# Designs tried in a protein design chat: VH-VL binders against q96il0. Part 390

Target 1, 167 residues: q96il0
Amino acid sequence: APERGAERRDTAPSGVSRFCPPRKSCHDWIGPPDKYSNLRPVHFYIPENESPLEQKLRKLRQETQEWNQQFWANQNLTFSKEKEEFIHSRLKTKGLGLRTESGQKATLNAEEMADFYKEFLSKNFQKHMYYNRDWYKRNFAITFFMGKVALERIWNKLKQKQKKRSN
Short names: E, the ipSAE of ESMFold2; O, the ipSAE of OpenDDE; V2, 0.75 times the mean of E and O plus 0.25 times the DockQ between their complexes.

## First folded at step 17 (VH-VL)

Design P18 (framework fv_ebrasodebart; at its last look DockQ between E and O 0.37; V2 from the best seeds 0.60)
Fold by OpenDDE, look of step 17:
Structure P18 (fold): chain C 167 residues (1-167), chain A 120 residues (1-120), chain B 108 residues (1-108)
Amino acid sequence: as target 1 above (167 residues)
Amino acid sequence: QIQLVQSGAEVKKPGASVKVSCKASGYTFTEYYISWVRQAPGQGLEWMGWISAHESYTNYAQKLQGRVTMTTDTSTSTAYMELRSLRSDDTAVYYCARDQSYLPRGNDYWGQGTLVTVSS
Amino acid sequence: QAVLTQPPSVSVSPGQTASITCSGDKLGDRFAYWYQQKPGQSPVLVMYEDSERPSGIPERFSASNSGNTATLTISGTQAMDEADYYCQAWKSSTANRVFGGGTKLTVL
């Protein structure tokens, strides 16, 4: 059995963007794309009278976001590494240096890069399928709790209306 | 019944590697993650990382990055944790634990633990 | 690193209420989990999602969160509740998990 070389899965550095929304914000904020994941982080607003269910939803969304950020940060790191290795390998095969005569980084043509992308997608297809499955399951749970929160809010509004009519 | 059964105790020299196994049973292995946690003698719990059943997602503790590798074998419902370049401070009981990936339910089932002793 | 801080020890008389705190930066934004560990045993999940109990955990166990502090409460503490208790939460930005330092609960 060929020793599956322990692919040193370089883990993405922990540097999720520390985007902090303004302290006085009453809304969710979307930050700039994270430099590693390229995903835009969302900063969730915390209401003054947050219900336990709303808090649960918020925490679930936060956890899912962090999970997603970490996945894509790692995936993008892997992609970048493999892309660089591919380019270097192809250039070497062509007898070309890593730099052009003008000192620029040597690049491959679009056709050669298309081969890389195809290979990368093929290699990572199963990984992406499982990621998508997990992502859908997480979002389904979030959506479910969103529904519960919506119902709770409706109920609370109805109770308040009844109380106002009784006074 | 849900069970996580770990491999037996290991004694290693400094600089060596150890690979601990965790066989899962009683549930659909592919629907959960496996977390690894260690505990040095007389110390608290230290989270090492987690892996999805299909190795589609791994997350390691920063302290252990580069030295730890987590893998799974779906055919045998077994998770593996390899720790390389062992040091004396790696002496600990190592636990595998089931982690629910979709709901925030924590580590609900644990292995019995594997003692890894690193001695010169 | 987001450190979860727990008291190293808590002592309680049988039948009294024990409270174990876990404090951390932004813990209010994350779920807290609680584990019980008895000597020579694997940890057991006793609370999840801040205040939910797994099946098989006695009703005397409860948990709450307030601000950046999670609290495990054991009402009517029994001798069998003597153990180490660990809180756990997600670490921001890395999706890592972090444990508290642990609290030894002694039932006097």
Scores: ipSAE 0.787, ipTM 0.917, lowest interface PAE 0.6, mean pLDDT 90
Fold by ESMFold2, look of step 17:
Structure P18 (fold): chain C 167 residues (1-167), chain A 120 residues (1-120), chain B 108 residues (1-108)
Amino acid sequence: as target 1 above (167 residues)
Amino acid sequence: QIQLVQSGAEVKKPGASVKVSCKASGYTFTEYYISWVRQAPGQGLEWMGWISAHESYTNYAQKLQGRVTMTTDTSTSTAYMELRSLRSDDTAVYYCARDQSYLPRGNDYWGQGTLVTVSS
Amino acid sequence: QAVLTQPPSVSVSPGQTASITCSGDKLGDRFAYWYQQKPGQSPVLVMYEDSERPSGIPERFSASNSGNTATLTISGTQAMDEADYYCQAWKSSTANRVFGGGTKLTVL
């Protein structure tokens, strides 16, 4: 829905980009990547004459987006945490300190890091499989309601065409 | 016959942890999420978070981040909620409730509740 | 933190219509849910998806959600409807579920 006279400002936590969607838009639009999930949020347009079915579809799409963003935000944090723990564990096994002689964080070479990536993917394979299943189930539900909305709009357009010919 | 049966009441001291179990029966456990909700004495309901049955998806209330861990065991159809670093204001009845993973159907079945008392 | 505001109490005579409100900024843009809780019991879902009624909930329960307000309506209120009622909604700013503070319905 087009917005009138509203000033959209919010204060985000430190390190989060300020986000100010257009005041007047008749379309969904994509914002900047979320700091935690790295996904770009969709900001859904709310038409003035939104039907109950269109409202249900929009709410379902919004909830699905937020569900998805939470999954990837959590996954990104887990990945970063386990990566650091893997590096520290391997350095300990090699008898090395957590810091080099120069004081920088000690690290592993690309071949050593490949072990982490393989282990992480193997450990999380089932988790991602069930996430994908739920994602597809949500998409099937959304597609079903999109079809119902499309039929509703065609019906309304046909009524308007008949009304014009009667006038 | 769908039911969620929770573990018994617990008495804990400040700084301890508690782990509440929620055993599901009468439905396909792996098709649903489990929500955890608590209620302090004489107070309203507070959402704590939810977890998918395969542990593929977890979301915690921001207030509880860092203190709560939710897990499941699909072989026993059981969900768990662990709350650490307990304080006296964590005294509450803790509920588990079934939730739909992909449709907005709400919490249609609830456990009987588990009273957790934090005091000396 | 976002809040859903409910009146602390509502009183109604038997047979009359009870109306329990739940207010939040743009609450009509989110799905709203309603739960009934009797003393010493677990909550029971009575409305979901703004206006849908679960199987086994009497037809005298209905609900709506628009603007900033969701409303639970109980027509022909009976003594057994005396309970606490909670609204629940998704809070997009925190990506969390939140409950209202609850409303005690008294049937006199």
Scores: ipSAE 0.571, ipTM 0.805, lowest interface PAE 1.4, mean pLDDT 84
ESMFold2 (binder alone), look of step 17: mean pLDDT 90; pTM 0.928

Design P19 (framework fv_ebrasodebart; at its last fold request DockQ between E and O 0.45; V2 from the best seeds 0.68)
Fold by ESMFold2, look of step 17:
Structure P19 (fold): chain C 167 residues (1-167), chain A 120 residues (1-120), chain B 108 residues (1-108)
Amino acid sequence: as target 1 above (167 residues)
Amino acid sequence: QIQLVQSGAEVKKPGASVKVSCKASGYTFTEYYISWVRQAPGQGLEWMGWISAHESYTNYAQKLQGRVTMTTDTSTSTAYMELRSLRSDDTAVYYCARDQSYMPRGHDYWGQGTLVTVSS
Amino acid sequence: QAVLTQPPSVSVSPGQTASITCSGDKLGDRFAYWYQQKPGQSPVLVMYEDSERPSGIPERFSASNSGNTATLTISGTQAMDEADYYCQAWKSSTANRVFGGGTKLTVL
């Protein structure tokens, strides 16, 4: 699961304002949508004194993001390819060309396209169900490690407080 | 008890195809992915791709895209790897390995390997 | 290139500590895995998740991963540890695996 970050806008002249993330940030950052998966990557914060548990959690989140991005990149390519093949097949069946008289790309109306969307969803239903199972397994593992990190941080705070009082 | 048993060695001519099988036992096949890894004689390991047991997620190495097809049969707990348009530099031992690619656990169990020799 | 670089060979005397390195750009941001392969045998997983040891792997095997380098360390090296060792990690921005070129560990 992606995590949201912050954006800071500069006081710049009118026109285009370019986003530049803070040089040093204590938070995760969410980047622009990936070209192929259309998912927003998270740029994970790395603390200076990251514990072994914190490191494992960060790497698990990073690998989960990449695993997910590759799945949806593959699905997006398949969707686009099958959509064009469907349109071309139906235009051929109707005896129509690939371009209108104005030279624009010919397409099907919304009712005709609904057949494609139904067929695509039906074909990929089981595939997405097993993807969701694996996604939930990853999310459960991430949540478990988030809990362990939270407990570790509380424990370290209590040790620091007790050491300070003992001195 | 966990075991991956692969099909026997094959000799092929350039341009042919080969299909290697990998029969899993001793674990719930549908809970894991299968990776395929090859090793040319005297060379290192080369990752080829992985497939989920239900064929819901397949990922191929870019070098092999278009020449490789991985499939599974859950009723027999068997994974398959087919490599087409064989060339002499495809001569290698082909391994299947259990993979939990949705978790960072690596390739914990390997098949015995299948030697594929491509020669005229 | 998303390549993992290993030294071609490492030699160590019996009982000494062997170190095998695996270098890659920002490899410490990824989980690293290590495999042992003896002649005529299939690879065996010896380390996963940077530093975790599978059941049945001797405690003299340890590993670390930081910066650009993962390191497999074998303390008290024995003759039976003589083998080829491969590192593995994910390639950035894909769900592809990448192996290092392998390191032949010689014990003499």
Scores: ipSAE 0.658, ipTM 0.850, lowest interface PAE 1.0, mean pLDDT 84
Fold by OpenDDE, fold request of step 18:
Structure P19 (fold): chain C 167 residues (1-167), chain A 120 residues (1-120), chain B 108 residues (1-108)
Amino acid sequence: as target 1 above (167 residues)
Amino acid sequence: QIQLVQSGAEVKKPGASVKVSCKASGYTFTEYYISWVRQAPGQGLEWMGWISAHESYTNYAQKLQGRVTMTTDTSTSTAYMELRSLRSDDTAVYYCARDQSYMPRGHDYWGQGTLVTVSS
Amino acid sequence: QAVLTQPPSVSVSPGQTASITCSGDKLGDRFAYWYQQKPGQSPVLVMYEDSERPSGIPERFSASNSGNTATLTISGTQAMDEADYYCQAWKSSTANRVFGGGTKLTVL
């Protein structure tokens, strides 16, 4: 039987969160944790009179969120795969089967698993550093646009007050 | 001037692999992502995936998952795209393009393209 | 998969306004990008983040995104604007990019 080369899925499938915020809500909502990333998505509110700047901020936040979701989905997939490979490799080295005599999945002890976690973190340290850098840069940009939107809202409120005083 | 210079045209047999290079210049390579886009003859653009400059983050199109690998060499400011298990329908011009930094900028600079022909 | 739909072709007379649409599910929640591609050439970014114009792109190029439809507008269309135009956006929840099918703009 040709060994069906395990298609190394390097990317997690897209989980569509079925969470829908209430239609009349004027707030952002936090959904349940995504199945793959384990991150809670934010459903951003769309104002009826959304300004171009507000829209830009919203889309930037959405893109950054999706960027982040996909990163962690991939990391979790990689982690799960490497963990399974580690367990299988160690069991094989010990001359143990993948299943116990009781038919349960064979497991490694806490010390062996601790070694896996340390190794995994060490191996992915640089990856996480660069991820964090990019994450902070994105959030800085978002924060900057949040400031701009705040200023725009203040200005618009002031203009409206002036117009009401003039009439 | 910002430039992306790709490797030359390739002719491959079905089942073979191809690796295309993209050398970036004129900007800080480590601050941007590189995307790969292909275009079959007479067809539209197809996004293949993107990679961060330090290979910290890679995202591939679902259709190409398992067959494509993107890598970078920061010392030479070069991105690489390897496509395995080539088929006739992989015949296309392959483009590298500068992608996002911390802001979504789209593909503002493109390589000249690399023709990959897959023929029996 | 989120598909971006473009008209396959648009024809316009010189000096007239060309409009190319790109429609997709949740496109209103994503940035739209537009690329021009001439025969035998690499694509060129003509619009980014829905309505921003890169340096070097003529002012006659503009874009908007309303609802789930992005629109590229070329005012005072010139013969040199004849090309294929592609919209692009992120695929929802995957951080993947997707292109529209492309629109051939013919200047008659």
Scores: ipSAE 0.871, ipTM 0.952, lowest interface PAE 0.5, mean pLDDT 92
ESMFold2 (binder alone), look of step 17: mean pLDDT 92; pTM 0.945
OpenDDE, look of step 17: ipSAE 0.767; ipTM 0.908
ESMFold2, fold request of step 18: ipSAE 0.636, 0.633, 0.652; ipTM 0.838, 0.832, 0.840
ESMFold2 (binder alone), fold request of step 18: mean pLDDT 90, 91, 91; pTM 0.935, 0.938, 0.937
OpenDDE, fold request of step 18: ipSAE 0.847, 0.846; ipTM 0.942, 0.944

Design P2 (framework fv_ebrasodebart; at its last look DockQ between E and O 0.46; V2 from the best seeds 0.66)
Fold by OpenDDE, look of step 17:
Structure P2 (fold): chain C 167 residues (1-167), chain A 120 residues (1-120), chain B 108 residues (1-108)
Amino acid sequence: as target 1 above (167 residues)
Amino acid sequence: QIQLVQSGAEVKKPGASVKVSCKASGYTFTEYYISWVRQAPGQGLEWMGWISAHESYTNYAQKLQGRVTMTTDTSTSTAYMELRSLRSDDTAVYYCARDQSYLPRGHDYWGQGTLVTVSS
Amino acid sequence: QAVLTQPPSVSVSPGQTASITCSGDKLGDRFAYWYQQKPGQSPVLVMYEDSERPSGIPERFSASNSGNTATLTISGTQAMDEADYYCQAWKSSGANRVFGGGTKLTVL
């Protein structure tokens, strides 16, 4: 059995963007794209009278976001590494240096890069399938809790209306 | 019954590597993650990382990056944790634990632990 | 690294209520988990999602989260509850987990 070379899966540093929304914000904020994941983080607003169910939803969304950020950060790191290795390998095969005569970083043509992308996608297809599965399951759970929160809010509004009518 | 059964105790020299196994049973292996946690003698719990059953997603503690590798074998429902370049401070009981991937339910099942002793 | 801080020890008399706190930066934004570990045993999940009990955990165990502090409460503490208790949460900067330093609960 060929020794599957232990691909040192370098994990991306857990440096999620420290985007801090304004302290007085009453809304969810979307930050700039994270430098590693390229995903835009969402900062969730915390209501003054947050219900336990709303809090649960918020925390679930936060954890899912962090899970997603870390996945894509790792994936992008892997992609970048493999891309660089591919470029270096191809340049070497062509007898070309890593730098052009002008001192610029040598690049491959679009066709060669297309081959890389195809290979990368093929290699990572299963990984992406499982990611998608997990992502859908997480989002389904979030959606379910969103529904519960919505119902709770409706119920609370109805109770308040009844109380106002009784006084 | 859900069980996580780990490999036996290991004694290693500094600079060596150790690979601990964790065989899962009683549940659908592919629907969960496996986390690894270690505990040095008389110390607290230290989270090492986690892996999805299909190795599609791994996260390692920053302190262990470059030295730790987590893998799974879905055919045997077994997770593996390899720690390289062992040091004396790596002496610990190593636990595998099930982690739910979809819901934040924590580590609901644990292995019995594997003592890894690093001694000169 | 976001460190979860726990008291190193808590002592309680049998039948009294024990409270173990876990404090951390942005813990209010994360779910807290609690584990019980008895000497020579693997940790056992006793609370998840701040206040949920796994099956098989006695009702005397409860937990809450207020601000950046999670609290494990054991009402009517029994001798069998003597153990180390660890809180856990997601790290604020990624999909990593972090444990508290642990609290030794002694039942006097």
Scores: ipSAE 0.785, ipTM 0.914, lowest interface PAE 0.6, mean pLDDT 90
Fold by ESMFold2, look of step 17:
Structure P2 (fold): chain C 167 residues (1-167), chain A 120 residues (1-120), chain B 108 residues (1-108)
Amino acid sequence: as target 1 above (167 residues)
Amino acid sequence: QIQLVQSGAEVKKPGASVKVSCKASGYTFTEYYISWVRQAPGQGLEWMGWISAHESYTNYAQKLQGRVTMTTDTSTSTAYMELRSLRSDDTAVYYCARDQSYLPRGHDYWGQGTLVTVSS
Amino acid sequence: QAVLTQPPSVSVSPGQTASITCSGDKLGDRFAYWYQQKPGQSPVLVMYEDSERPSGIPERFSASNSGNTATLTISGTQAMDEADYYCQAWKSSGANRVFGGGTKLTVL
């Protein structure tokens, strides 16, 4: 496994950037948008002296990111599929072909497409409501663990000061 | 007490479909996911996928994508798993298991299992 | 595409410590889970979040997860611990879970 950052420091051409991360990082960093989810992943740093509690926090954050990326990858696919099905259905109703004379996919105007966006939003509103509930519950759990890690670090610093004074 | 009660054993021919039910009780059904796990005779456990109780999030194991459909009915607190185009190697005990939606606590409650036998 | 490898069997004497391993690429970067399955029964969760024990699971069960290997440890092994044991982890893509092949623990 090569270090990605060293070989990908150039920028992709017009309108689309190909991110080339540093060869090695001592900090969390944000990568380029994922092809399927359009979300930017966090690449988590694993410190040399990571405590068991710090490990659990990092794993929970990583799992939550993957959970979220997969949801939006699924949703993006559904959106694209249903958009094309809507366009095809409306073109058939109008007696029009699926392709223009140039071979390009036929489209609907913005007002006609507004019906699709309204329908899609309405159909998926409750789905996104329940997703948001689960997303916030996961973030609450992450915040709780962040608090526990912060207290652990304060406690360890106090114990370290006591041992140094005795030594 | 938390229970997951599954439908009874089934015998199917190759090419048929099977739909296994899993009725949940003793907890708020809409707060959790249901995972499906199968076990061929004498073999290990194989994770098949999960579904949220409101069907807002489904995810299937890649091996089964296109052949499996998971659904729920919140009015009866019941999850369903349908496997289509059955093959002899689909003979297994099929389990439903409660899955956490926001905590990494694994499959904490399991159904009793449903034996599906596919034979020519 | 994580494959979790477990030994097919482990044998221990009563009262001794049993160790069951689960190996997978970068498994220590994931939460590991352990399930016990006795003949004719559904699996039972015995460890979660690498090292946490559910309520009702005896304290003689413990687990760790580091590097490429998770380990379930049963101290003071009893005849009732004789079962198949499966590890499980979250796969890195697709939000999937994956099980190990299972280990038959025999208490002689």
Scores: ipSAE 0.663, ipTM 0.851, lowest interface PAE 1.0, mean pLDDT 85
ESMFold2 (binder alone), look of step 17: mean pLDDT 91; pTM 0.939

Design P20 (framework fv_ebrasodebart; at its last look DockQ between E and O 0.51; V2 from the best seeds 0.65)
Fold by OpenDDE, look of step 17:
Parts: structure tokens; sequence; C-alpha cells
Structure P20 (fold): chain C 167 residues (1-167), chain A 120 residues (1-120), chain B 108 residues (1-108)
């Protein structure tokens, strides 16, 4: 009995795109789309004189990005899996094999796939709503801290100007 | 008062499954995540994963992928963690802990722990 | 796997300052959390977001992050502070959380 090779369920490998920005960059860098999430990672610049508040903001942004990457990686994996299952199920129902006579992967027509997409979206509607809620909350927090950092920077600039005038 | 109350101790055989419950009270359940952490006897803490209260978001530790399932019941404010294909090395105290969805405040509230013993 | 490394044990005399370190790759890019665990008890969050104290945690507890090292500092260490201490941080790219190996603090 041939040992059915345990299909290694491709667990979404934790492979963060090894995109490394140039060391001398003073700017945030956007990497290529992640292969799982399809989201472009942002590499945040770390200033030499990063304030505690700036650091907090940066870390919050990083954490939110990672959260978002993981969500979409999982969602895309689920989507791909369900899509494949749907295709297989429909082909089977039609009495068609998974491969055409030419050896190509059998596909469903656009109308049948539209049904899948509609069903998938309907099924995941609530999930996406809650994701959006949490995403907005996170971004609100980030925006709030961005405001604080902006104020801090203004204040620091004013103090520096005052010190220069006093000297 | 915020509380997380876990189910009682479990004894399981290798290959079996265990489902631990964590009932939350004293806060709006749907606004937080529940993380699960385990601790083998005499060992450190191991993060297992988290779930959003609405089950819209799950994240499992890679080591436990395929064996762990986290679920929630919003009507009872209860989180569940199921671990399948139990092994002797799964013997541990399992904790549920509250986590925030949008602000990184860590695990601010913990359950009392559930001892799961896997013995042949 | 980005492992957070802690010293296995730290010993201090009462009234002295205890310092527990947690080192990890890219820890400087992530928030560090600290937990105290006493024997037979659930962990308790003692520090979050590198340096923030939860309500009810004594002021003698402080934390800092420098580079890839987070440090928990307990000033004026008391006998009641004897416990295991764990650092925690997000794992890069996976949004997983990882704990350090833990540090046993002994108050001699």
Amino acid sequence: as target 1 above (167 residues)
Amino acid sequence: QIQLVQSGAEVKKPGASVKVSCKASGYTFTEYYISWVRQAPGQGLEWMGWISAHESYTNYAQKLQGRVTMTTDTSTSTAYMELRSLRSDDTAVYYCARDQSYIPRGHDYWGQGTLVTVSS
Amino acid sequence: QAVLTQPPSVSVSPGQTASITCSGDKLGDRFAYWYQQKPGQSPVLVMYEDSERPSGIPERFSASNSGNTATLTISGTQAMDEADYYCQAWKSSTANRVFGGGTKLTVL
C-alpha cells in the first residue's frame, strides 16, 4: 500500500518578506507584497533621537501591521482552501475530473465562480465587519499617538528656539 | 470585578482531545480577545494563541497549528480551547487570559488555570 | 523562532535593586510585557508597553527597553517580590506572542 504522502498542510510559513531597507535610509520603506497576506509591509525608520512617545507610536504601528498581516494571511489561506474545495466539489458534481484532457487544471466558469465569491463574502461578512472595527480602533489609536508626537515635536522645536534666543 | 473562571482539571489519554472553558465576567466580552497560555510542570509560560470574542480573528502558535481550536460563545461570554491529539508533553496548566484588540496592554487578567494531565 | 532570553535566576538582598533582563532579536521594535508568577498562582501583569504599570502594581516596579533588551527593575526589593518573572513580546510577522524562559527572583 503506497504510503499516502502526508500532504504537508502548508501552514502559512511565518516568512516575513526579508525585505531589508538600506541602512542609511531616513524614511519608512514599503516592501513588496507579502506572499500570504498580499499586504505590503512597512519598515519603520528609527530616528537616532527617538523620543519615548515616538518609540511607542512606532511599536504600535508595527504591532498593528503584524496583526493585519496575520489576519489577511489567514483569511487568504482560508479563501484559497475554500475556493479549491468549491471547485473540486463543482467539478465532481459535473462529472468532470480535476484535469482536462490536455492536462490543464480544470476550472469553473466565471458565473460559477461568482457564486463562490458571493457565498464566501456572505459567510465572512461578520468576520470582516469585526475586523474592520478592530482595524479602525487600532488606527484611531495610532492617529491619536501621531497627534501627540506632532505636538511633542512642536514643543521641542519651540523650546529649542527659546534656548537659542536666550543665548 | 473582572474575572476569568476556567473549567476544572482534566485527565486524558494520549490521542484524546480536551476542551477547556473560560467564562469571562465583569467586562464587555466582545471588546477583548482571549489568549491561551500553558505551563508544563516546572516549565515556563508558552503562548498558545488568541481569539477575538467574535471568532473573527484567531491566531495560533505555529507549534500547535492543526491541533488547537479556539472558539467563543458570546451569549455566555465563554471562550473555549480545544487541543486534539494529546501527548504526554501536553500535560500542563492551561490559562486563559484577557487581551486587548487594539491597544497592546498585555494579558491583564488571567484565569485560575486548568490542569490537563495526559497519561497513558 | 525569535526566542526571548532571560537569566534563569537573579538573587538580591532585601532593599536592594533587582534587575531582570530580557533579550531578543528585534525586541526594540516591539513592546515588552512583564509578568510575575508566584508558586501555584496565575501570572500577574506587572509591566506593559515597555514601561507602563498596571493599576495595583507598586511603584518600585519599573521597566525599560534599550535596543534589543528589555529590563525589569525592582527597587527596594521585598520578600514578597520573590517569584518567577516572564517577559513577553510579539513575534515578528506572525503576531504571535512569545514568552521568555522566565527568571526566578530570590530575595536573600
Scores: ipSAE 0.736, ipTM 0.891, lowest interface PAE 0.7, mean pLDDT 90
Fold by ESMFold2, look of step 17:
Structure P20 (fold): chain C 167 residues (1-167), chain A 120 residues (1-120), chain B 108 residues (1-108)
Amino acid sequence: as target 1 above (167 residues)
Amino acid sequence: QIQLVQSGAEVKKPGASVKVSCKASGYTFTEYYISWVRQAPGQGLEWMGWISAHESYTNYAQKLQGRVTMTTDTSTSTAYMELRSLRSDDTAVYYCARDQSYIPRGHDYWGQGTLVTVSS
Amino acid sequence: QAVLTQPPSVSVSPGQTASITCSGDKLGDRFAYWYQQKPGQSPVLVMYEDSERPSGIPERFSASNSGNTATLTISGTQAMDEADYYCQAWKSSTANRVFGGGTKLTVL
């Protein structure tokens, strides 16, 4: 629901991300991490004189962002669920309860948790490989459209230059 | 010739589950997604979700979260949709459709539909 | 959240132009898709990416998408064009798709 985008700076702050859309922006903006995907959305500028080809490129970039955010939102849910299941299983094997006597969730140390991270990455390797393939397909399409837009802009400048010389 | 051929009609009782199959032919199955769309009698189309052929990406409509499971079998080029805890308002024709959700081309090929009737 | 609204029905005379609208908040910021469904048949994609026609769809089908409204236009409407028509788009800020409620086109 925030209407603000990130302010531009020479050096991005390492520990802060606040989306603050500028009132008179002519540029795309990178917002704060999405709650579910943990990805930073790009907020696309819509120029007043957007051509149909430029509009198609922008929509392709917007849909690709949404496609990507949903994938990682889904993956983050799976990660969280499997992490808790792993911790529960290992605590049970050690004969320990799920909570400390203070009521806090019992955890595993960093070395024990490294086993989970390795197992999770190994289990999900194929899933991420095919996701990367699809991401590359989208990125190739976006790059191709960027080239087409660049050529369109050059062509329009040439037509504008010819018009001025004829007048 | 691209074809999506679905399993036959089913009659189920409330609380049961149903699993509809969708066999693809005439294209490289692993390069596309499959979407599932349903249509209650006399009603419009309702998107249920999609699945990539390698099961690397699955997404469900919010209304159906927790009740639907989509799977694939690449060795038979077949997609499956299972809907659990069936209710009378799940009576519908269920369609599979080829989907290029990683590219904005829409649902270009559809199965013939599978009627699932839920009655007491 | 996102809802795509279509008129329930549209009637045209043969040879006239039919116009079917699909309204949704900021729909013009997304690709719109159109499907035709004849009675007892599966849907058929008739327009994609706002205004692109699949192979085999007659040139009398066209579409546009701007602001909050996508429009499917059928010029020189024929009796074979009688069908239900559905718009579709990505739901805002998600990878979910959503269909409009459908429009029954009648050619009298």
Scores: ipSAE 0.655, ipTM 0.843, lowest interface PAE 1.1, mean pLDDT 84
ESMFold2 (binder alone), look of step 17: mean pLDDT 90; pTM 0.935

